# Designs tried in a protein design chat: VHH binders against o75319. Part 134

Target 1, 181 residues: o75319
Amino acid sequence: GNHIPERWKDYLPVGQRMPGTRFIAFKVPLQKSFEKKLAPEECFSPLDLFNKIREQNEELGLIIDLTYTQRYYKPEDLPETVPYLKIFTVGHQVPDDETIFKFKHAVNGFLKENKDNDKLIGVHCTHGLNRTGYLICRYLIDVEGVRPDDAIELFNRCRGHCLERQNYIEDLQNGPIRKNW

## First folded at step 9 (VHH)

Design B11 (framework vhh_4orz_3)
Fold by ESMFold2-Fast, scan of step 9:
Structure B11 (fold): chain B 181 residues (1-181), chain A 119 residues (1-119)
Amino acid sequence: as target 1 above (181 residues)
Amino acid sequence: EVQLVESGGGLVQAGGSLRLFCAASGFTFDDYSMAWLRQAPGKRREWVALITSGGETDYADSVKDRFTISRDNAKNTVSLQMNSLKPEDTAIYFCAKGDWEFTDYLDYWGQGTQVTVSS
């Protein structure tokens, strides 16, 4: 379907780079076919994403797409030079250990291959908030040793919106650390 | 006002079948993905099945090949056909309105319908 995701218009398209990290979060870009249902000011295509990142004097080196669908845009709508990784993640549920593992390995691999540049890892789900914020914070806590409340505050500040799902917040604060094997 | 009303729950023996229904009103039904979730006593709510506005379906591994979700846009209903029921399927089943991922933002879900599977 070509319908706009629920509440998608309520969120800022792109956050700011999270200082001290290589992460930047954004909401899902919508391909050209969605634009007939949007005012010009509401459009956020893959092209718009890259323009907004460039306006911040940043450059994307990887996109991690956490949506459980491929209807919003195609990988072919992205520049050929930017790797795209799909990790199918169901909303509403705390991501399982396999999903967390995949995310951590993708981030670690990118950082190892990009230690000589300052390119960013762009992460999005539908709203760029709950699944996105959970996995970024989980990485910071488990791999980088950041305190849970500090990771959450950093994400909230840089995204411009607070994590909304209590079960996600609870797991980050009080849940087990998932080992990076 | 959005309203979702579940029905079809009941008591059934292991290996049996049930069909759940959800009657929707107060929104443009055809434009939204619909989902079924369930919650067993003392457990967290879990996603079971999803159907998009375009008719694409997805299922949790625990129910795959046993459950079938479908929708009737003319009647504003979504249904869940449950076959080969197991005691582990015992739960309250909830109908929910949302997007393909039913995201972190489910607008509304109903009161649920109880399904009890005896061994």
Scores: ipSAE 0.016, ipTM 0.302, lowest interface PAE 5.4, mean pLDDT 87

Design B12 (framework vhh_4orz_3)
Fold by ESMFold2-Fast, scan of step 9:
Structure B12 (fold): chain B 181 residues (1-181), chain A 120 residues (1-120)
Amino acid sequence: as target 1 above (181 residues)
Amino acid sequence: EVQLVESGGGLVQAGGSLRLFCAASGFTFDDYSMAWLRQAPGKRREWVALITSGGETDYADSVKDRFTISRDNAKNTVSLQMNSLKPEDTAIYFCARPDWDISEYGFDYWGQGTQVTVSS
């Protein structure tokens, strides 16, 4: 089913674009069947996602879905014009090198193919926080040479919530650079 | 009352095999994904394998091609077949029921665990 993910209601639906990047982070959209479990002001469907992005005067060019499930929404719930990429990523542990490589490869490919526009890469896990924040920050650190604390601060500010998992923060601050791009 | 009970742990030599079992009760087993995690002394718990309600499986890189997760919905059982065991597989193995996703907040229901020791 249609069980609402734990603490999903505690988080803002969508953050702001991270200045100087093409990234925007959000929590998982929930398809129409979940709306029976939600008050009107709590709803955040795929349609609601695109409306909120448009309200910020932004446009999505790619969605990267990091959840370890397909139950929340289907690619068919998204506009046909926006590519969707699934990277199954388990929670509560630091993503492995293969997952980090897949994420970097997808981002690099998008940027190469979209150098003539300003479309955004939308990234989400269940809450749009720990897995999402880790992979975005890892990309900024490893590929763009951003200092770890600066990457984390930028993500936290733009998402509107701070990264919560100490193991993720410690890996970003003190872990090795993954040279797999 | 949700219960998960692990069994099948023991001592094996490197290169050997073990099969772990988890008996589940207190919920509609067929509707839930099931997972195995492990914890070695002094380390954090790490995910090992997942099986969805639809039967799709996934594995951590460290155990890929050596471990196989399966389920028997008629018996409310999930099992982990461990082949080509290595000393670094030594850990307490836990059966867990995730909340429809391997969430950022972990697992709400854990078993007691079963010890696996692999000697060299």
Scores: ipSAE 0.016, ipTM 0.250, lowest interface PAE 5.9, mean pLDDT 87

Design B13 (framework vhh_4orz_3)
Fold by ESMFold2-Fast, scan of step 9:
Structure B13 (fold): chain B 181 residues (1-181), chain A 119 residues (1-119)
Amino acid sequence: as target 1 above (181 residues)
Amino acid sequence: EVQLVESGGGLVQAGGSLRLFCAASGFTFDDYSMAWLRQAPGKRREWVALITSGGETDYADSVKDRFTISRDNAKNTVSLQMNSLKPEDTAIYFCTRQDFEYSELFQHWGQGTQVTVSS
């Protein structure tokens, strides 16, 4: 369907690079068919995403799409030079260990293959907030050894919006470290 | 407890009309997008129509211009007006909700209401 996701307009399109990391978070880009329902200043297509990243003097090297749908845009709407990875995640629920492992594996593989550049890993769900923030913070805590509260604060500041799901926050603060790499 | 109760289905001849109703309770109705999905015998459930919390509507191509979805937030009700019905519209029709995380999927279902369109 061509409906705009609930509250999608409430969120900034793209956050800032998270300092000390290769992560940048954003809300889901919407393909051209959605633009009839948006004012020009509200549009955020795949092309708009890359323009906004370039305006920050950054470059994407990987997009990880966490949505449970392919309705919003197609991988072929992205530049051929940027890898795209789909990890189907349901909202509301803390991602399971298999999903967490898949995310960590993709990030680690990207970093290993991109040691000689400064390209970013772009991560999004529908709003670029809860599923996105959870998996980025989980990576920082489990792999990089960042304190949970520091990871959450860094994500919130750079995204421009705070993680909203209490169960996600609780798992990050008090849940077990997942050693599945 | 989320509860959704569909009604208004029945038997109708091709070219006829039906209006379906969904009564919702157990949540803050006006915060959620509401949708109608249908399931024909031996097939997967498919999306038919959606109305956002802001009142924006969207339709599957197969029903566009024939079906109209509407909502009454004061009564916690979603309606689906079905015109120019075809035998291919025969299915059990389900009402469901989506929220800001579940805009990609639907988790809460009623029992549905049967629509049968004779040729």
Scores: ipSAE 0.014, ipTM 0.271, lowest interface PAE 8.0, mean pLDDT 87

Design B14 (framework vhh_4orz_3)
Fold by ESMFold2-Fast, scan of step 9:
Structure B14 (fold): chain B 181 residues (1-181), chain A 119 residues (1-119)
Amino acid sequence: as target 1 above (181 residues)
Amino acid sequence: EVQLVESGGGLVQAGGSLRLFCAASGFTFDDYSMAWLRQAPGKRREWVALITSGGETDYADSVKDRFTISRDNAKNTVSLQMNSLKPEDTAIYFCARAEWDYSDIYDYWGQGTQVTVSS
């Protein structure tokens, strides 16, 4: 099972920190076994992720992995200093309220424990776009009171790619505020 | 609007062959893995074959070396060539679009096409 995820090569590996927040989004890192199917410039391993974050003069304090699989990389491939949280989400479907609650709780807990530093919360799904963008924007709208269009614009600009799924965009713009976290 | 429409099913004698087709519309076909699954009478639905956007293929052990999945991106079609058919292959065959993350998770399905293999 070392298939490269569909469209994975189409997306920028790592976005930029979203100003005014602790979020940074990226596509899923791929462990060494995938490199046989990639040119050197296409490789994006867990090591490559941390090198790119460092090059932006940023530091990760938490990784939230939204993929529905564990085949892409192992938590053991990450530095020991960075906590890893898995939240299983299915692609193309708007995350349910329980998933939204788990994400909000993890973010709030990180922020409470990291008030005295500037470490980032790294969030990824397969492409670092739809599930990732939805949950980050949902947090900004529901918890931080950001207007939906502003949250989406900020995410799109910083990720370097626009949210693609209409069901995700529609829920963010017109869906109810989820008050559980 | 995403649509998957299967065709090519029918009745065939054991040892015979059938070719199933799935016509896809309403999405960028080239970006998705496509799969065939089947459901036999009184059984759970089981995965049969997968083809990635890059053309890599995978098969269930029960059909390996007998079935071949292929795609035609210009026509938005995925097909399943079934050779050396056995009575145990009798099932409704479904075309499905695979989720980007996990080959066993599917977000769109066709209505299915019946394949009946007589002894």
Scores: ipSAE 0.015, ipTM 0.267, lowest interface PAE 6.6, mean pLDDT 88

Design B2 (framework vhh_4orz_3)
Fold by ESMFold2-Fast, scan of step 9:
Structure B2 (fold): chain B 181 residues (1-181), chain A 119 residues (1-119)
Amino acid sequence: as target 1 above (181 residues)
Amino acid sequence: EVQLVESGGGLVQAGGSLRLFCAASGFTFDDYSMAWLRQAPGKRREWVALITSGGETDYADSVKDRFTISRDNAKNTVSLQMNSLKPEDTAIYFCARGDFDYTELFDYWGQGTQVTVSS
């Protein structure tokens, strides 16, 4: 499967760091085998990801991959110095409680281990929008006590694209808080 | 381009076993989840078993502990071992390629293979 994800070209490769947090969101990087199907200006490889983050004067300390596939790139395509965590999430569905808790535990663990630096947690799904935005906002709401509308606005502004799926938005605004017990 | 071809169906008595095979071609087999679905007479098509690109498996409650899905990436084949077959397992069994990343849907199916379990 060298098939480019639907609408992948419609989204900015990398957003901005979300102020007051360690989060940065981006769309899925595509390994070298996909480059034959892309114009040079459309390429966004794992190497391109790290170059773009460096251009923002930022540094990745963790990548959380929310895609339900390994066809886009392999962990071996990433620098060995950056930890990689895979959390399989199905597209279009609000992540279940177990997935939400896995994400929260990974974020909390990273923050505890990285108190003495300013490295970022990079989060992506296919477009770096719906699953990515949901889990980041869910963390901010449930753990940091951010108001739902404020979390969503912050994510939308920094990602450069608004959350699109009504079921994700409604769950964030009106759904139950998922407890970190 | 993408082709999925099922084989191994047939007539078997209750309590018996069958092994279904699906030969895949036209895509990078290792990169996709593969699944088996079935459609019994007068019923909707239902998912039976799934195997991810990484080899993780999942099963519908109705077949759990009786069916085993496996894949052979060197041969581009996915298999379904069916044990302790029941008359209610009678159905056309379809091999499917899963695209759960962008959608929660299957994007390609084979033509199916008939499994009939007599009591």
Scores: ipSAE 0.043, ipTM 0.413, lowest interface PAE 3.8, mean pLDDT 89

Design B3 (framework vhh_4orz_3)
Fold by ESMFold2-Fast, scan of step 9:
Structure B3 (fold): chain B 181 residues (1-181), chain A 119 residues (1-119)
Amino acid sequence: as target 1 above (181 residues)
Amino acid sequence: EVQLVESGGGLVQAGGSLRLFCAASGFTFDDYSMAWLRQAPGKRREWVALITSGGETDYADSVKDRFTISRDNAKNTVSLQMNSLKPEDTAIYFCARSEWDFSDAFDIWGQGTQVTVSS
């Protein structure tokens, strides 16, 4: 469908690279079929995403799409040189352990294969906030040993918007570390 | 308690029609968008159709012009009329509640109803 997701216009398209990490967060890019419902300054296509990353003197090496739909854009709308990974994650609920493990595995694999470059892992859900922020912070806490409040503050600052879902924040602050097998 | 219950699934021959129903209880139905998703054997769930609280609709390309979603706020039901069914439509069909219009954030799900389309 060509309907703009509610609240999508309320968020900055792309955050800044999270210092000390390879993560950059953004809201979902919208393919050309959505542009008739957007003013020129509101457009954020897959092409616009790569242009904005380049403007920050950064380069994407992987896109992780956390949305539970493929209606926003197609992988074929992305450059062939950038791998795309879909992890279907339902919004509202804290991601389950299987989803968390898949995310961690993908990040670890990327980092091992990209030791000789500085390419970024781009992560998005619909707004680039709750699912995106949760999984990035979950990784930093569980794998890199970052304190929960520090991970959340770093994400909020770099994304330019604060995590909104209290259940996600509470799980990050007080929930168990998810150990990989 | 908050609950969604699907019905209307069954066996139908290719080219046939079927109508699915979802009965909602435990929340103010009129305030929420409602959606249908489906899961074919061995595949992940995919979105099929959505209807907003205001009655606006959207459909996946694979079902556009064949399926129609509608709602009856007086009865707290959402339905999916499926026409020109194909074997590829064989799946468990799930009803879901959405917090935001045209969102992929679903907080309440039904148990699903099986649809089988024979060639």
Scores: ipSAE 0.230, ipTM 0.607, lowest interface PAE 3.6, mean pLDDT 91

Design B4 (framework vhh_4orz_3)
Fold by ESMFold2-Fast, scan of step 9:
Structure B4 (fold): chain B 181 residues (1-181), chain A 119 residues (1-119)
Amino acid sequence: as target 1 above (181 residues)
Amino acid sequence: EVQLVESGGGLVQAGGSLRLFCAASGFTFDDYSMAWLRQAPGKRREWVALITSGGETDYADSVKDRFTISRDNAKNTVSLQMNSLKPEDTAIYFCAKTDYDLSEWFDPWGQGTQVTVSS
């Protein structure tokens, strides 16, 4: 099936770069086959993603796709110059330690290889909110030493939408720091 | 319009097995992911298992390697095979229609099926 994800239209396509970091969050781009179910102003294709990021005077150096599906778009829909990483993550549940480790490893590797540029790490799940916000905040807390409430506030402000899943928020605020990357 | 009817629950001893069924109608079954969730007395509803429209599966850590979710698109049914049952598995079990990656949580449409595991 080619159904638009539930509540996908409720969210802004792309947030702002999170100041002091290399992160930018967005909702899942939808390939051309979804466009017959969308008004022109609702379309958000992979091409639209790159156009919106350029409009902010930013450049993507990596995309991390946290969706549990490959139905929304294919890696070949992206420019060949931008690396793509898939980390299959089921929604509604706090990501497990293995998923957190994979995310941290990918981010750290990108930062080491891109120390001489200002390219961004683009992170998305279906809505670009709960799984996306959790993993970005988890990285900031565990690796960068940011206070949990500060990480969450920064993400919420820059994404333009607040984290919705209470279990994700609770884990960020009161859960253990994952020292093993 | 959407109808989900759960069955197969009952009383079983610890270490035993049960198979739950969900009969679906009122929507295009093979276009949606299906999930099993449960609610124990005095606790919030929790997710147990997911099967995507493409047949990919995932499980909560508490049931991994003990439960198996499957679907039959020709019959519009979802099944949950539960092995090595524990008293902690005692709950009302519901099936639910969900989005492709469990991002959106839909309320169950049925009464659920009661599973009671005695020690």
Scores: ipSAE 0.035, ipTM 0.389, lowest interface PAE 4.6, mean pLDDT 88

Design B5 (framework vhh_4orz_3)
Fold by ESMFold2-Fast, scan of step 9:
Structure B5 (fold): chain B 181 residues (1-181), chain A 119 residues (1-119)
Amino acid sequence: as target 1 above (181 residues)
Amino acid sequence: EVQLVESGGGLVQAGGSLRLFCAASGFTFDDYSMAWLRQAPGKRREWVALITSGGETDYADSVKDRFTISRDNAKNTVSLQMNSLKPEDTAIYFCARVEWDHSEYMDVWGQGTQVTVSS
């Protein structure tokens, strides 16, 4: 048996679309085998994710999964119409330059191929907060020229939770600009 | 400095038992889930057992009902009791600290302790 991730219940399942961007952040969906460990109101399956996105009158065009495991849900649990991209990221340290590059490349590729629609890029780690927030903010700062504090504030407001890892916040505010190759 | 030191490995015959220990230092042990992982020759590391900060446990299907993970917060130690050992349990066993907000990844690793099960 698999366990529910620590503090997973402490976070809202899905945030709001970040205005002016194609990003939406959420916590990891948990496949049906986890539901016996959850009350009905705590369940957040892949199906629940898509229902909540639809309730906001939004549509997912890509899911970027930043977790270092495949135990929470399978790509096969997602609709065939939504591409799934896995970028294995370590939760302990600020994501490395290779990981940042892969994220930026995936986002830029999606935007280029989806100029004729308004579909969203859904990004999640385990809680949809620290790694997720860091990479989204890093993209906004480095590629779109957003001021660090503005990017962080936008993410925090739309996610409904503030970035918790001080080393991530410090890197976003005072670290060097990371290039998109 | 954060440090994890594994011990207790060795050579054992199929059907035998071993108890592994992991001594932790340099961090607030009680705040973290702890895990045991193993790596067999030529294979990727796989998760074996987990114990949360609150004492709840979980196990990989391959070791369920044979292995028991426990912790002693007063001594900053996590242990793995391995019973009914099989040749396929042969591996280097690693202790890992689990990020409490990212329980899916083990971010601090020890050197490992070798377990060899003869058939």
Scores: ipSAE 0.016, ipTM 0.260, lowest interface PAE 6.0, mean pLDDT 87

Design B6 (framework vhh_4orz_3)
Fold by ESMFold2-Fast, scan of step 9:
Structure B6 (fold): chain B 181 residues (1-181), chain A 119 residues (1-119)
Amino acid sequence: as target 1 above (181 residues)
Amino acid sequence: EVQLVESGGGLVQAGGSLRLFCAASGFTFDDYSMAWLRQAPGKRREWVALITSGGETDYADSVKDRFTISRDNAKNTVSLQMNSLKPEDTAIYFCARLDWDYAEPLDYWGQGTQVTVSS
């Protein structure tokens, strides 16, 4: 359905690049069929996403879509030059180990293939907050050795919104390191 | 408005088969995962089968290999083929639109369809 996601309007469309990383987080872009329910200034299409990234003097090299749906936009709505990866994640649940490893493998592969450029990995779920923030922070903690509280603070600051779900925060702070990449 | 209308229930003997249908309207059917739930008298409602917008399926252990869920996006219909029915399958069966993206509670608009399996 073309219903605007709950609370979607409450969040900034795109955060800032997380310094020292290749990550940038944003809320889900909405295809043209949603625009009838939005004021012009509320629209955030796939085109709007790329325009906002460009306005920050950044360039996307990969989009990782963490939503459990395909109703918001189609991969063909994106420029052909930007790879798109779908990792289905259910909202409210901490992603399972298989999902975490898929995310880590995708990030590591991108970084290896893009070591001679400064292109970003764009990550989003519906709000670009809980699932998005969890997986980015999980990567920083498990792979980069960042302290959990530092990873969370960095994400919150750059996204412009704080991680909301306590189960996600608790797993990041106190949960086990997922060692299988 | 969202409408889910279940049909196909009835009385059947143990070992028999039934096919349930759910006609959906009022939303973009192919954008949503669909599920079948059931509730036996005096019991909690339980999940039975799920089909994603992409056609992936999942089943409760109690019905695995006996039930098959399918969808027809052209007709906005989801179906449940029930084989090798047992008295324990007696319940009202409900069709539900499932939004896994939010992991919110399932919403129901159908009245359900009664399935009674006699022994």
Scores: ipSAE 0.021, ipTM 0.302, lowest interface PAE 4.7, mean pLDDT 87

Design B7 (framework vhh_4orz_3)
Fold by ESMFold2-Fast, scan of step 9:
Structure B7 (fold): chain B 181 residues (1-181), chain A 120 residues (1-120)
Amino acid sequence: as target 1 above (181 residues)
Amino acid sequence: EVQLVESGGGLVQAGGSLRLFCAASGFTFDDYSMAWLRQAPGKRREWVALITSGGETDYADSVKDRFTISRDNAKNTVSLQMNSLKPEDTAIYFCARESWDYGEYYFDYWGQGTQVTVSS
């Protein structure tokens, strides 16, 4: 069977664009096979994601999927015009340096190829909070030179939920800058 | 303790077929969904196929109608039959176990991979 992720309903589907960046965070969309377990107002399919982004007068140019599964939706469920990138990340653990490097490389590549438009990088894990918030903040700190507390505050405000995992927060505030990775 | 060991990879010409096997040990195989993922040179890992504990299957669009995932619970094996192979299918193929734990699905164990090379 298809199970709805634990506490998935507790989180806002989509945050707001993080001002001064190209990032927008959201929780994992759920394909149609999950809709039998959801009330109409609880549904958040790939189509619903794009509708909500459009309602904010924004446009997605890339989706980065940080989940460690393909059960929730498939790349084929997304519009063909939007690139999809999978970076498998384990929950509860601070992403390793290789994962951080892959994320930074993907973001840098997107920004280089999209300098003539204002399309967004959509980032999600299961709840669009801990792994998502960590990697976005890590990018802002390491690449853009944002102070850790400012990056975290910006993410929390725009996502509408605060980063929950203390180990992630501690790494962002006190951990090393990953320059090679 | 948990081990996933792939076999069946090799060199094949475009249009050919290969069958990959994954031998699982150290857990109750019947209770878990099993998947195949692949990584081409210079590219990221992508999901290929999934088979649930109940036998339901799902496939990436790029391999649909060419690849078939199956399992033999008596032998603790999952297999991937690959037909009509293309040079784009060249990759290291990984067997993975999928768990429901901590309130979500995730791949918790991976094999070492088996190399598939498709020449044009």
Scores: ipSAE 0.412, ipTM 0.746, lowest interface PAE 2.3, mean pLDDT 92

Design B8 (framework vhh_4orz_3)
Fold by ESMFold2-Fast, scan of step 9:
Structure B8 (fold): chain B 181 residues (1-181), chain A 118 residues (1-118)
Amino acid sequence: as target 1 above (181 residues)
Amino acid sequence: EVQLVESGGGLVQAGGSLRLFCAASGFTFDDYSMAWLRQAPGKRREWVALITSGGETDYADSVKDRFTISRDNAKNTVSLQMNSLKPEDTAIYFCARQTFDYSDLGYWGQGTQVTVSS
């Protein structure tokens, strides 16, 4: 379908870089076929994404797409210089250990290869909130040793929206550390 | 009423093959991505395979190159061909309908038991 995702307009397109990390979160960009349903100020294409990040004096080095679909935009709509990684992630459910492992592996690989620059890892799901916030916070808690409440607060502040799914929040606060990566 | 009915499970020896089927009703099958998930005793449910409405597929690393997901839109069915089965594949296998707008799996069947003996 050519319909825009439910509640997509309710969310800020791009958050701020999370200080002390290489993460930036955003909602899914929509290719030009969706623009007939959007006012000019509502448009958020792949091009708009890169323009907004540049306006923050930041640069993307990797995009991790957590959506379970490819209908919103194609990897070919992105600059050839920015790697794209698709991790099909089920919504509503806490991401499984294999998904968490894939995410951690991708982040660790990027950081190792980008030690000499300050490029960002852009992470998105449909709204750039629940799946996105869970995996970023899970990484900070498990790999970087950040306290769960601090990771959640940092994500919420920088994204401009609070994590909404209680099961995700509960897993971050009380769940086990996933050491497989 | 949305219904998903799994079949094809059973007991097989390690190295064997099994084909699972899911019959879907109560919705426009062609519009939705379909997935297979599994749950072994004492473990969380894990995603196994996905097929989008456009026919794109993806697999968990644990089953990649061994399992193949396919769909038949004329019959409203999704299938999972399971080859080179291992004891670790023992689980209840669930068919799920992906919610298009959120890519969420909102509807599940009762599952079909797969047991792989050594």
Scores: ipSAE 0.000, ipTM 0.141, lowest interface PAE 13.2, mean pLDDT 86

Design B9 (framework vhh_4orz_3)
Fold by ESMFold2-Fast, scan of step 9:
Structure B9 (fold): chain B 181 residues (1-181), chain A 119 residues (1-119)
Amino acid sequence: as target 1 above (181 residues)
Amino acid sequence: EVQLVESGGGLVQAGGSLRLFCAASGFTFDDYSMAWLRQAPGKRREWVALITSGGETDYADSVKDRFTISRDNAKNTVSLQMNSLKPEDTAIYFCARYDWDSPEGFDHWGQGTQVTVSS
């Protein structure tokens, strides 16, 4: 499938680093084969991602890809120095506990290994919004003890777009804390 | 151009079986989940069965244990085996492409094939 994901053009490519965290969120980069369907200003390749992160004076140390597909880009399109983790996450529904725990374990492992640097964890789904925002906020709430409304506000502000899916928002605000084990 | 073409519908007696086929073209079939939905007269369109690109399946409670979805990636075909048919299964059955990464989920649909189950 070489079609541009629906509404992908509606979203900013990359947000800002979330202050007080190691997270940065972005929409899925699209490999070169998609570029003929995009105007020059709409292009957002893996190379464009790293250029935009560098423009913010930041450096990626890990990419977590939450899309339920491998059609958008391949790990070989990324620099070999940046670890890539795929967590297949179904859209539209709140991520299950297994997905939440995989995400938490990956983040905790990265933070332990990267104590002596300031490298970022880049997180994306297709739009870098709902699945991405949910899992980042879930981590902040469950692991770092951030209040749900504060986590959501921080994500929305830094991403430049508000979480859209009401079921995700409701789970973050009123759902159970998922215990790490 | 994405095209989905259904076939295999028809008239059957209650308790009978039918097998529906969907021929897909215009995209990389192996990259997408495929689904069957149905619409009975005067009712909204209802999801029936889903098969992921990896071959995992899921079913609506109304058809669980009676219907089986399968795919043949070599032929770009998804099929629905319908057993123990009931009059309540009478509907137009639609093949749909499911994009787990689309806000709407289902992004392309076939024209549908009519299934009528008589008593």
Scores: ipSAE 0.018, ipTM 0.286, lowest interface PAE 5.0, mean pLDDT 89

